# VH-VL binders against Ureidoglycolate lyase (DAL3): the designs that were tried, part 7

Target 1, 195 residues: Ureidoglycolate lyase (DAL3), of Saccharomyces cerevisiae (p32459)
Amino acid sequence: MVTVVAETLTKESFEEYGTIISPDEEISRMQNLEKGANQGTAIKLLQVSQVENKSTSKVPNWNLFRCFPQPHLNRVFTQGSNQAISHSIKVLEKHPCSTQTFVPMGRTSAEVAYLVVVAKEIGNKPDLSTLRAFTCLGNQAVTYGLGTWHAPMIVLGKEEHLDFSVLIYESLDPDRPEKDCVEEHYSDGDVCIII
Short names: E, the ipSAE of ESMFold2; O, the ipSAE of OpenDDE; V2, 0.75 times the mean of E and O plus 0.25 times the DockQ between their complexes.

## First folded at step 4 (VH-VL)

Design t8 (framework fv_sotevtamab)
Fold by ESMFold2-Fast, scan of step 4:
Order: structure tokens, then sequence, then C-alpha cells
Structure t8 (fold): chain C 195 residues (1-195), chain A 119 residues (1-119), chain B 112 residues (1-112)
């Protein structure tokens, strides 16, 4: 039995699991805020996330995930409970040959939009002693590092769904599904996140 | 706890069809592939095929393709293996086995079902 | 099909002694993209189904005693039992899953 309390997603807190695109953090770290791009109307930040490809695919895929809130999570946000939310994780997955980037669509920086749950590896399985959970704002994107174990996307809040644009290199070889994804499954209550 | 429970032994005549069931409990049926493995008396193990219970997608070894049909009933958490046009060399113990979709190795097995094909 | 060949066909080992079983594949089961060996080991006792011992060539399944270990890469693999116990008397099978799954012919381990 493992229980962890979710913490706010930051570039520093996530660095061992991957990278994030966090516009407000990026801008706060800049030495010069001059709007030098788009003829004086933009600040351009380069290489804000790290993607890697060890798959046989030469071309990245942009996938669309329409993610739906789980009923127990949605009810708590909808009903305005002051009680801590408990969520049981059923699966952690790993992409051995590619990073995977989730970019949320249609939520603002003013709201918590989704939950990211990650772990490092031990013995080709998730190391639950390294398990961490992060509440993510609507304008933050997450790139899971090559081989980082993570839960399938978990939507928070009162909305009916949250769409993600998802960048991944994948071979989509039905005879070699382990090239794209490896899974470890958990019984209800064995791995819990407090939000 | 995870359990795979198979139907009982069958005796069939050559040319007949046999259908074996594998009822699962202790895990979410649709999260794992279900595989079928044949073991002839005194011989080794031979993979026959698998089903993804979530999609119904199947894959068969070419040796059995055309004679084997694997199905799944998610309402009863039961997988089935049907083998047609039975011949004496099909006399064997048949196992269902749970496999991770990220690799076809098998962490839980049914107790086995003996099928005897005799005239 | 990838052909799996085990050696020896049978061996007898005294209690407390080391047992070594070898497995050779007709082609490499190491996948270069993820650097993993697609190789598993099973134990089967008379009248029982096989029991998973090792997967990914060297990862021990939960609940399997640490006297069991797997090693090797590519085409040559070894299952080692560091100190034989009476309950280890069984037939052992290697299995590749690099392509359509195939099993070795089995190695019968007996107590000397």
Amino acid sequence: as target 1 above (195 residues)
Amino acid sequence: QVQLVQSGAEVKKPGATVKISCKVSGYTFTDYYMHWVQQAPGKGLEWMGRINPNSGGTKYDPKFQGRVTITADTSTDTAYMELSSLRSEDTAVYYCARGRYYGYYFDYWGQGTLVTVSS
Amino acid sequence: DIVMTQSPDSLAVSLGERATINCKSSQSVLYSDNNENYLAWYQQKPGQPPKLLIYWASTRESGVPDRFSGSGSGTDFTLTISSLQAEDVAVYYCQQYYSTPTFGQGTKLEQL
C-alpha cells in the first residue's frame, strides 16, 4: 500500500521524470522581457521541452486524446467538497522508445485541469518509492521522459472533458506492442493519490 | 486473488469440434490478453493464439489458423477456445494463460483441460 | 519461427548444489530499439500448469525465490538455481516472445 499527496507541478519538481512546458515559469526566469519576435508583438522561447525517439518510426505522430473525468473525481469538484480527494491508480505505463508530450486544450492558467502521476524504474517495474503526483494547470504541458512510468491522463475539475494534443514517436506494430507501451497494473487501493 | 478456471475434460471423435472455457476472476478481464497453449502428452508447450478481450482482436499461430477460434464474453469474464476438425494429434492438455500486452509471456495459467480425440 | 533449444534434456543435482539450464534461440531475441531480451522461463511440475519464473531474460517474477536467476543476451540464455531445494524438481521451459511465441523442448531437473 502506497499513498502520496499531489503537489503543484513545477519545472524543478518534475525534472527527474521529464520536462514541462510552463509558460509563466519560463517567462519569470527570463533576464530580458523585450518583445523581439513577430515585429515587436511576441516573446519567443526556444526548445522548452525535450522529445526523444528511439523507435523505428522516423515521423512523429500527433494524436488527439479526449479525456473524460472519472465520476468520483468529477462529483467532488461539481459538489464543492472541502474534503481531500482520494484516487486509486489502476495502471502505470512506460513508453520505452519515445517521450510522450500532452498539451491541454481549452483550459486556462487559473485552474487545475489534470493530474500527472509518475514513477522511476526499478527492476523493469515502477519504483513505487519514487511515486509522485502533480496537479497541473490548464496552460501547462507535460513531456514524460524516455522510459518514465506514468498513469494514463487523469482529468480534474467540473468540465465534461479535456482534450490533449499528444506528440509521440510510435511504430504501431501490432506484433511488437511493447516497443510503444509497457504496463504494470494495480489492485484498487494499492496505489492512492490524495488531491 | 487471480484465478483462471477452465472447463472439464472432453472426449471427442475425429472430425468433431471442441469448445473450452476459461473463467477469470481477481482482475479486470479487459486489461490483459488471454492466450491459449497446447501441450501434447509427454511433449512441450505450443502457443495457439490470443485475444484482446477489450477489442475482440485475435491473432493465431499459422499452424492452427483456420481451425482455431478464440472468443471472449466480457459480461461473464470468460474466454473460449474452439478447435474444429479434430484429429488424433490434437489430443493434448489445453491451457488458457494471461499475458501482458507489452510482451507475450504468461503470469497466470488455468489448470488445463485434457481433450482426448479417439475413434 | 524462432526455434528454442534447451540443454541438457535432463540433469540430476544434489540438494544444496547449483543447477544450470541453458537455452539457445535460432536468432537473436534482443530488440535493439529498447535493448530488451524477449525471453521467459517457466517451471512445470507433473499435473500442474507452468509457473512463470523469469521474464525479460533476468527479471524475477514476484514471489519467486531469489535462488532462481536468469542471465544471457541475444541467443544464449541461462537459468540458474543457486542451491537446489526438493521442491525445485520439475521440468523447466524457456520461451521467446520476440516474434510468435515459441518454447524450448524442456529440461527435466531431478534430485541426485
Scores: ipSAE 0.000, ipTM 0.448, lowest interface PAE 18.2, mean pLDDT 86

Design t9 (framework fv_sotevtamab)
Fold by ESMFold2-Fast, scan of step 4:
Structure t9 (fold): chain C 195 residues (1-195), chain A 119 residues (1-119), chain B 112 residues (1-112)
Amino acid sequence: as target 1 above (195 residues)
Amino acid sequence: QVQLVQSGAEVKKPGATVKISCKVSGYTFTDYYMHWVQQAPGKGLEWMGRINPNSGGTKYDPKFQGRVTITADTSTDTAYMELSSLRSEDTAVYYCARGRYYGYYFDYWGQGTLVTVSS
Amino acid sequence: DIVMTQSPDSLAVSLGERATINCKSSQSVLYSSDNYNYLAWYQQKPGQPPKLLIYWASTRESGVPDRFSGSGSGTDFTLTISSLQAEDVAVYYCQQYYSTPTFGQGTKLEQL
């Protein structure tokens, strides 16, 4: 039985699992905030996330995920507050040949919008000793690194749904689905996140 | 105690417009969607549409072909459903129903308003 | 739209006996990402609005007696009343909310 407490998503806390696009955090770390882009109207931050492709596909796909909150997560979550809501993880998945980036649509930095659950790999399985969970704001995007196990997207909050634009390289070969995604399944209560 | 109280029965002629109210109490009006459901005599339940009272955002079932308008007045905690170009087949009991934001299933219902469309 | 079909249209059960009502959806209402079934059950008595009994296929609404239970997954769902009481005589409706909400035609439950 493994239980972890969800923590605030930051660039530093996520660095072993992948990269994030975190605009307010990026800007707070800059030494110079000159608006040199768009003829003096923008700050341009380069290379804020990394994508990687080891698949045979040369072209990435943009997929759309419309995600719905599970019943017990259908409530407001405030960043930094512990509501002591328990969530059991049933599946962790991995994309062996591609990073996968989730960009939320239609939420703001004022909202905790989704939960990211990740683990590193050991012996082609999730290493549950490295399991971490992160509460994510509506203006943060996540890129899962190669070899990073992660839960299918978990939406938080009172809204009906959260849409994600999802970037991935995938072969979509019906004869070899394991090239695009592998899964590890857990019984209810074996892997729990406290939010 | 949560209550949804609807306006009284209406009798209308074909082509008329009807506007039904649903006044809520016992909870924060802006925290839940308000839905409208039609039940024709001897027939099942048909979802018409909903409003988010916090934003004013609405969604409607295309079956009503632009004839339904749902509004909310947050100063009086009242939702309204207006149905125009009434036909005899619109004769039905109309319910307001509170929906949970992430599932269009309905935990509290108004008592219903009978609308009779007759010549 | 997803079409909901209930069976039987009517059912007569003696007090204390088990009542079983079935509901079939024309498409799966199980969402693969959250593994939840987007299905609810309602009870309606004459002259009254529907009352929520079950949501997420098997979660009983607060205040609903434990003799009511929901089961099933995907396209096939069941509402069970383990021991019928007189106050359970009503019409029962299933409803999906995987897409635009749709209801079954209803099952009338009567006492034998």
Scores: ipSAE 0.000, ipTM 0.454, lowest interface PAE 17.7, mean pLDDT 87

Design u1 (framework fv_sotevtamab)
Fold by ESMFold2-Fast, scan of step 4:
Structure u1 (fold): chain C 195 residues (1-195), chain A 121 residues (1-121), chain B 112 residues (1-112)
Amino acid sequence: as target 1 above (195 residues)
Amino acid sequence: QVQLVQSGAEVKKPGATVKISCKVSGYTFTDYYMHWVQQAPGKGLEWMGRINPNSGGTKYDPKFQGRVTITADTSTDTAYMELSSLRSEDTAVYYCARDRGYSYGYAFDIWGQGTLVTVSS
Amino acid sequence: DIVMTQSPDSLAVSLGERATINCKSSQSVLYSSNNENYLAWYQQKPGQPPKLLIYWASTRESGVPDRFSGSGSGTDFTLTISSLQAEDVAVYYCQQYYSTPTFGQGTKLEQL
């Protein structure tokens, strides 16, 4: 049995599991705030995420995930607060040959919108000693690193759903699904996140 | 064209602090982790730590934890390794080395020329 | 940490003869699902930084002569030099990058 407490998603805290696109965090670290792009109407930050492709596919897929909150998670969560709400993880998955980027659509930086649960690998299985969980704001995107184990998307908040634009390189070979995705399953209560 | 150039040799007294630089050229500094490796005279290679220049995030080997600080200056494309409370056992050549990737680290494809640090009274 | 152990510590080989260096990891460095070994080999000559020879256990870096080859999987790896040249006299290191990087202790290759 493993229990971890969710923490706030930051570029630094997620570094070993992948990268994030975190606009307010990026902007707050800049010295030059001049709007030099788009003829004076934009600040442009380059290379804010790292995607990798070891699959044979040269064309990335943009997928759409419409995610619905589970009943006990369909409530407001405040960034930095621990409300002691327990969530049991049933599946961790990995994509052996591609990063996977989730970009939320329709939420703002004013709310905690989703939960990311990640682990590193040991012996071709999730290393539960490295398990971490992050509360994510509505304007933050996550890129799971190549081979990073992660839970299927978990939506938080009072909204009915949250849509994600999802970028991945995948072969979509129905005879070899393990080339795109590998899963490890857990019994209720074996892997718990406190939010 | 890709090159890592380190600062020159240093002679320090026990208890002093040394700061070594590694200036990169020919690639985007923030796209790759930068690692530091120690090699004592006549000995093998020991990983000290690394920095992600994009985030400033660092990771250190427990052997050097508390004495080593790795930093990066993106305005000058330069990584630094600072080692404090120097002792004679720290006499070594120190290398910076580039590593790309997410999956538990990668092979070090480009190395600096090395910086000799001698600690003597 | 994954411990890397090389054998032998030193080896003397005549020019034109085969040199074999072994490397053992305390834990598998293979990703089974993609069949990649996170294992590299480096050559270091006196007064120079290490140079990458082989990555992914068996892939030669560009410019490395074909007399150098890497083999093995999981925990047991070998670097082979099929026909030793004078310029190959050096210390050779294996390194895993499956987890936090660790190096073998090195094998000194000398001309007999």
Scores: ipSAE 0.000, ipTM 0.447, lowest interface PAE 17.1, mean pLDDT 86

Design u10 (framework fv_sotevtamab)
Fold by ESMFold2-Fast, scan of step 4:
Formats: C-alpha cells, sequence, structure tokens
Structure u10 (fold): chain C 195 residues (1-195), chain A 121 residues (1-121), chain B 112 residues (1-112)
C-alpha cells in the first residue's frame, strides 16, 4: 500500500528516472536568447534528452500511441494544483534494452496533458519506495531511462485522446517479448496517485 | 588485446574539479557500456555511473549528487569522468570498467589500471 | 538499494586447503524471466584493479582456473577455492547487477 502525490515535472526532479525535453524550462536557463540558428529564426538547444540502446537492434523505431483518458481523468487538471483526484496504478513496466521517449502531439504548454508514474528497480521489480508521479505539460516530452519502471501512458484533460510519437529500440522478436518489455501488476488500491 | 588505459594520478584542493580519461583499444568502443567505480583507501568498491558511448546516454548513482559527469569521445575511443566540488572523502582510486555486454548485465570483465585522486588542502 | 554482505571479513587458509567465502544479498537477485542470478565475484590484488572471476553466480570467466567455483541462488552465494595457491591471496568482492550495481564489503584471504 503506497500513495504518492503528483508533482510538477522538471528536469531536476526526473533526473534519477530518465530525461525530459522541457522547452520553456530550457529557455529559462539561457543567458543569451539570440536566435542564432535557421538564419536568425531559431534557438537551437543541443542534446536535450538522452537515449540508450542495449538491444540487438541498431535502428530505432518511431511508434505512434493514441492514448485515451480513463473516465475519471477526462477532466481539466491545473499545473501545480492538487485536485485530490485518486488514480490507482494497475501496471508498471520496464524496457530492459532501451530507453523510451514519448513526445506529445497537439497539446500546448498551457495544459496539463498527461501523468508520468515512475519507480527505480529493485530485484527485478519496481522499488515502490522510490515511486514518484509527475504532471506533464502538453509541450513536454519524457524519456524513461534504461530499466526505469513506469506506468503505461496516462492521459489527462478534456480531450478524447492524446497522440504520442514514441522512440524506442526494440527487437520485436516474438519468441523473446521480455527483451522489449516486462510488467509488474498491482491490485486496485495498492498503488495510488493523488493528482 | 583488449585494454583500458587511464590518465595519471591527480592531486587537487577541496572545491576543485578533476577529469579522468579512459582510453580503450582492442574492441569496438561503441559496443559496450563504460562504467566508473570509486574505491576509497582501505574501503570497498562503489559504482558511480556509466555511459553508452554509442548514444552518449548516462546513468549516475545519486550518492554523487550531480557532481559526476561521464562523457565519451568516439573519435579517440576515450571515456571521461569529471567530478566537481571535490571533498577530502573523494580521495580514492577511480576505475573505468567495461561491462561484459547486455546479455551479461553489469558484470565488469575489463578494468582500467585505476587513477589515484588525492584531495588535500 | 540492494545491500551485499560478505562473511567472513577475513580468513587465513593454508596452501592446498579449501577456502570458502559467503555473500548475502538483502533481497533476491534471481531474475524469474531468465532464471539467472545476477551475481558476480571479483579478485583484487594489492595495486591492481579487480578481476572478474564468476558471473551469473556460477559461470567461470574465461581464463580463470577451475579451482574457483561459484554457487548459490536467490540471496545466499558462495565462492569456493578448492585448493589455495599462493597467487590467490587477495581481497574478494561479490557484486549484484540485478539493479543498480552494489558490491560487498570484501573478504581478505590470507595464507596461513
Amino acid sequence: as target 1 above (195 residues)
Amino acid sequence: QVQLVQSGAEVKKPGATVKISCKVSGYTFTDYYMHWVQQAPGKGLEWMGRINPNSGGTKYDPKFQGRVTITADTSTDTAYMELSSLRSEDTAVYYCARDRGYSYGYAFDIWGQGTLVTVSS
Amino acid sequence: DIVMTQSPDSLAVSLGERATINCKSSQSVLYSDDNQNYLAWYQQKPGQPPKLLIYWASTRESGVPDRFSGSGSGTDFTLTISSLQAEDVAVYYCQQYYSTPTFGQGTKLEQL
């Protein structure tokens, strides 16, 4: 029985679980905001996320996930506010051979668009003592670190769906699915997030 | 002949930064993770972090509180470990070590000779 | 964090006799999906880096003499040297790689 309160996604708070692409946070850290890229029309920030491949595949896949909010989560959530809405986590998964990056499509920085729930690993299982949850804006992307346990994508907001472009290295070997993904299942109420 | 050759001993003052190199030969640098392990005098081994030289992706042990940075230069087949805000308790031998490959997890089959870093005022 | 505890901290063994070193993990390092124990053993001599002896709890690394053997499963592991040679005097470490790597405190093996 574990309950955690969701907190705002930041680069610092997520560093033990992976990396994030957080444009407004990156820009706020810059001393010089001159548009030096694309003939004066862009600010270029290098190496804003880190991907890793320990699989036999040398080429990454771009997958598309169309994610639907569960009925109790199909509502507006406000960044930095605790709405006291409870969500029970049924599954945590990990990708042993690859990082996995989720880039949302079609939401703005003004919206809390999805929830990320992560844990570090202990003994082939999620270490629930390290469990954390983050509310994510529509313009933030998340890269789960190699071996980081995480909940399948949880969409928030009033929209019917949220699409993600998903980057992962995967062997897609039907005889060895555990090389790409392993899961741990939980009973209702055993792992709860307060949003 | 597979070997990891580290840079020489360093003496630093508290608050300084040290950067240690680990040059590899005899295998494809980008095919194996490179790890860094700390061994304080008379003490055991502590994992600090690792890098995937192919992607630049890193993972660190939280004990070093963001003070450690591991990098890799694929043009020279060299990994680096930089430790900032040095304290006396950072006095240790630092090893680079190659893992045995994904199928074998983080078991370390080849090690560098070690670099002694002494932090004293 | 998985804590690795070795016993004894030190031991002295005569040449030709059996040496036994134990390692306990605070939780199981047996991975159910591949039925492997994520446990390694290292030998470290003064002034030298550690040398891998055993991985997967019982698989001997290439070039390691057959007098070295690893056994155990789950949380309890043993490194055995069946007939001590003078060159085996060293500190021995167990290491789990089931999660973020952690090492035992080391066992110093001396010649009696």
Scores: ipSAE 0.000, ipTM 0.428, lowest interface PAE 20.5, mean pLDDT 87

Design u11 (framework fv_sotevtamab)
Fold by ESMFold2-Fast, scan of step 4:
Structure u11 (fold): chain C 195 residues (1-195), chain A 121 residues (1-121), chain B 112 residues (1-112)
Amino acid sequence: as target 1 above (195 residues)
Amino acid sequence: QVQLVQSGAEVKKPGATVKISCKVSGYTFTDYYMHWVQQAPGKGLEWMGRINPNSGGTKYDPKFQGRVTITADTSTDTAYMELSSLRSEDTAVYYCARDRGYSYGWAFDIWGQGTLVTVSS
Amino acid sequence: DIVMTQSPDSLAVSLGERATINCKSSQSVLYSSNNENYLAWYQQKPGQPPKLLIYWASTRESGVPDRFSGSGSGTDFTLTISSLQAEDVAVYYCQQYYSTPTFGQGTKLEQL
């Protein structure tokens, strides 16, 4: 039985599991806020996420995920608050040959929109001693690193769904689905997140 | 003990409306979607719709859209399914069912005992 | 809608014999992001509601005897009862939940 408390998603806290696109966090770190791009109308931040590809495909796929909150998670969550809602994780998955980036569409920075649950690998399985969970704002995107186990997308909030644009390199070879995705399954209560 | 208890059998005339209840015990009502499934005599199972009791959000199969209304009362932990403009072909056993939860997963792990609705003459 | 087709419509099996029921979906119910098949199997006895046997195509529901097993991926699925018991006489349904739920027409399993 493993239980972890969800923490706020930041670039530093996620760095061992992947990268994030966190606009307000990036901007707050800049000393010079001059709009030097787009002829004076934009601040351009380079290389805000790291994408890796070890698959045979040289072209990335943009997939669309329409994600629905589970009933006990279909409620308001505010950044920095703890309502002590428990969520049991059923699956952790890994993409052996590609990073995977989730970009949310249609939520704001004013609310917690989704939950990211990650772990490092030991052998060919998730290392539950490294399990962490992050509450993510509606304007933050996450990229799971190579070898990072993660839960399928978990949506939070009062809205009935949240759409994600999802970038991944995948072979889509029906004879070898394990090259694109590998899973580990858990029983109810074995892996719990407190939000 | 987890249990879904439905209201008793109904006999209705064509054109009438029926409202069936499904009372929940043994778990947190707002943690699971509640679904309704129709089974005509000697026939298979047809999904009618579902409600998220936490939000009141509903989704219906197009076949029943416009005639079915699913509601939930969180004060009594009871879900309802109302079917209007009844026809003889609506004669069926109606089940409420809880899904297992998690992701999209509408596999139904707990079912009510069923309510027979007979529409005749 | 995804159409679920079962075969055979009915079969008779002697006690202790193996029973095999097939289910075909009109399109894949395999979700590429989690590599799971959104496919469940139910048992229904006369006068009773359906009982969940298997979900995720091959995961047995708690309390279901291990003689029941599910297999298959994508569009072709099988429910196997390794050694029929008298209590297993029932109608069996497959169900997809990749999209709006749809059920197969049912397979009636009788004792020979």
Scores: ipSAE 0.000, ipTM 0.446, lowest interface PAE 17.1, mean pLDDT 87

Design u12 (framework fv_sotevtamab; at its last look DockQ between E and O 0.03; V2 from the best seeds 0.00; counts 0 for: pae O 12.8 > 2, placed apart)
Fold by ESMFold2-Fast, scan of step 4:
Structure u12 (fold): chain C 195 residues (1-195), chain A 121 residues (1-121), chain B 112 residues (1-112)
Amino acid sequence: as target 1 above (195 residues)
Amino acid sequence: QVQLVQSGAEVKKPGATVKISCKVSGYTFTDYYMHWVQQAPGKGLEWMGRINPNSGGTKYDPKFQGRVTITADTSTDTAYMELSSLRSEDTAVYYCARDRGYSYGYAFDIWGQGTLVTVSS
Amino acid sequence: DIVMTQSPDSLAVSLGERATINCKSSQSVLYSSNNKNYLAWYQQKPGQPPKLLIYWASTRESGVPDRFSGSGSGTDFTLTISSLQAEDVAVYYCQQYYSYYTFGQGTKLEQL
């Protein structure tokens, strides 16, 4: 049995599990805020995420995920506040041959929009001693690192759905599904997140 | 007893089409993929393609793509392999073979007895 | 395509002696995530279909005598018959199923 309390997503806290695109964090770390790109109308930050490909596919896919909140999560969550809502994780998955990037669409930076649950690997299974959970703002994107175990996307908030643009290299070979995704299943209450 | 029983030998002229059957018994036909393998006289084994009998989904080796069609009839538990535009180099024994998927190594565990197709003028 | 190359093309072994057949893949058939080698071995006697001997490089198929064993990982694999019996005279094929399916050219095993 494992229970973890969700933390606010930051670049530092996520670095062992992958990378994130976090505009407000990136900007806050800059000493010079001159708009030097797009003829004086943009600040350009390079290489803000790491994408890796070990699959047989040479071309990435952009997929669209329309994600719906589960009833007990279809409520307002505010950054930095713990509402003590429990959520049981039933599946952790990994993509052994590709990173996977989720970019949310249509939520603001003021809203906690989704929950990311991750773990490192031990013996080809999730290492539950490394399990962490993060509340994510509507303007933050996450890239799960190669081989990082993670829960299928979990949406928070009062909206009916949240769309994600999802970048992944995948073979989509129905004859070898284990090459694109492997899963570990858990019984109710074995893996719990407090939000 | 699990068996794959293939149709009998065929003699065809160049340019003709041949259709070989593979009737299964002793297991649920739709549970496992069915593959077709070509073996020219005195030569090795070449994979041609496979069908998922449950979905009808097929996949073919590029060497045979466009000339080979694999089908399945779930009412008779029979898989078929049709090869068109026959050439003399298509003279071979053709085998159907089952694979049981990941838990059993995707290897071809049960094979039909083979069907000799001779292409000559 | 992953190319499978066997060696030797043929060999002759006396009854009771050890026979070894090698198989090399042009790319690794080891999938690191599950630590499995996507490699099988088949035996084919004249006029008969191939018979599965070994899958996952080293797992013996049910009913196959324990004198047959498979070993190796990645790109280099070996089929070993510890003590040749007369009924073992056949052509042996390796097969990769890591990406599609390709067979080696075969190794003909004869009794010396």
Scores: ipSAE 0.322, ipTM 0.700, lowest interface PAE 3.5, mean pLDDT 91
Fold by OpenDDE, look of step 5:
Structure u12 (fold): chain C 195 residues (1-195), chain A 121 residues (1-121), chain B 112 residues (1-112)
Amino acid sequence: as target 1 above (195 residues)
Amino acid sequence: QVQLVQSGAEVKKPGATVKISCKVSGYTFTDYYMHWVQQAPGKGLEWMGRINPNSGGTKYDPKFQGRVTITADTSTDTAYMELSSLRSEDTAVYYCARDRGYSYGYAFDIWGQGTLVTVSS
Amino acid sequence: DIVMTQSPDSLAVSLGERATINCKSSQSVLYSSNNKNYLAWYQQKPGQPPKLLIYWASTRESGVPDRFSGSGSGTDFTLTISSLQAEDVAVYYCQQYYSYYTFGQGTKLEQL
């Protein structure tokens, strides 16, 4: 049995697993906030996240995910909360040939909107000893690095659903599905996240 | 030439602790899980646990949880298995084995020669 | 935990005859995403470590004679030796690596 407590998503905390787009973090790091884009109405930051493609496809897919919170997760979550809600992970997946970016839509930075669960790899398997979980804000996007093991998206909050725009390179070869996605399954309670 | 070379046979008293080594050669030590398998005389194979040599992360079978400690020294490409509070039932041959992962079909493709641990009064 | 059960526990087969060993898992070891069975077969001779024979339920490891074959899917698997050779006398183990790792209890194959 592996149990981890969810932590707050940050650029630094996630760097081993991929990259994130975290507007508030990025802006806060700027020494001088200059609105130099869109005729002085915007701040433009370049290359805030990394995308990689080792698939046979040269064109990425923008997919739409409408995700629904499970009943026990269909509640308000706050950063630093001691609610201690347990959630069992039953599957981890990886995309060996592509990064995968999740951009939440319609949520604010004030909302704890979704949960990211990741693990490092050895021998082409997830290392559960390195399992980490992150609570993510509504304005944070996550890019899973190439081959990063992660749980399918887990939505939090009182809202009925959360939509994600998802960027990924896919071969969509029915004869080689493992090129696009590889899964590891776990029994209920084997991997638990405390939120 | 990929091989795992284990330390020599051990004779221990009940209650003692044994630590056996498994030295890796011929491949990158940190790229693969290292497993330990117990085999009592005339009995089958039992998985004990594994280690990620890169991170040091471990997973153990509940049967051995609390008594077994698996470690890895990346400077010497050596994995260790320590078993404490030895009992007569722990008399067995212990194997280290490499898990080769998904790309090559998983399974344990490389095994050490085994280390006999005898626990007797 | 996935429990692996082999049958029979032991069998004796004449040289040149077919040997069949069965292995059953308490849960399916077939992954739907890649349609692969996470099952391996090992051969162990006295005084030696196990030797990998079959992985993915039906793929022979390099160097393994073609008289060895694995079949099955889901929960039921079979190792077949089409024509038993003297050097095939050993104990055979199935192993699942779907959820952690568990071995069957072993099947002792003897020459009749």
Scores: ipSAE 0.000, ipTM 0.517, lowest interface PAE 12.8, mean pLDDT 92
Fold by ESMFold2, look of step 5:
Structure u12 (fold): chain C 195 residues (1-195), chain A 121 residues (1-121), chain B 112 residues (1-112)
Amino acid sequence: as target 1 above (195 residues)
Amino acid sequence: QVQLVQSGAEVKKPGATVKISCKVSGYTFTDYYMHWVQQAPGKGLEWMGRINPNSGGTKYDPKFQGRVTITADTSTDTAYMELSSLRSEDTAVYYCARDRGYSYGYAFDIWGQGTLVTVSS
Amino acid sequence: DIVMTQSPDSLAVSLGERATINCKSSQSVLYSSNNKNYLAWYQQKPGQPPKLLIYWASTRESGVPDRFSGSGSGTDFTLTISSLQAEDVAVYYCQQYYSYYTFGQGTKLEQL
């Protein structure tokens, strides 16, 4: 049995698993804010998240995911608060040949909107000693690094769904589905997140 | 017992079409890919293509694409390979073969007995 | 597009001796994420269809005698018959199934 308490998503906390796009965090770290882009109406931050491709495809896919919270997660959550809600993880997956970026759409920067669960790899399986979980705001995006094990997207909040734009390189070979996605399955209660 | 039983030998003229059958018994036909392999006399094996009998989806080696058609009839548990515009170099034994998928390797574990097609004028 | 090249084209081996057959692919057939080599070996006797011996490069098919073994990884593979029996006289083929399906040209194994 492994149990992990969810943490606030930050650039530093997620560093071992991938990169994030976290606008308020990035802006808050700047010493001097200049609107030097888009004819003086924008602040441009370069290279905030990295996309990588080791697949046979040279063109990425933009996929649309409409994700739904399970009933026990269809409630209000707050960052940094122990809500004492337990959630069992039944699957971790990885995309061995591509990063995968999830950009949420439809939630505000004030809302805890989804949960990210990640682990590093040992012996071609998730290393559960590195398992971590992060609560994410509606304006934060996540890019899972190559070979990062992660749970399927977990929606939080009172809204009935959360849409994501998802960027990934995929071979989509029906004869070899394992080249795009590898899964590891767990029984109820073996891997739990406290939110 | 798993068996793949192919139709009998054929003699054809150049430009003709041949259609070979492969009847399955001893397993669920729609659960596994069916492949076709050519072997010219005294020569090696060449993969021609395969079908998913459940969906009807096919893939062909580029060497044969445009001349080969692989089909499956799930009501009779029979796969077919049709080769058109026959040439003398198409004289060969043609095999059907089953592929068990990922868990047991994508290799061809069961083969039909082979069908000799002779193309001569 | 993966070309499979076997060596030698033929060999003769005395009964009870070890036979080795080599197979080289033009690109790797190892998928590192599952750590499997997408390679098989077949035996074909005269007038018969091929018979599967080895899959995943080193896993023996059920019913295949223990004297047959496969080894290698990536681009270089070997089929070994530890002690040749008379019934092992055949043509042997390697096959990759990483991308499409291609066979080596075959290796004829004869009894000295």
Scores: ipSAE 0.007, ipTM 0.576, lowest interface PAE 9.4, mean pLDDT 90
ESMFold2 (binder alone), look of step 5: mean pLDDT 93; pTM 0.950

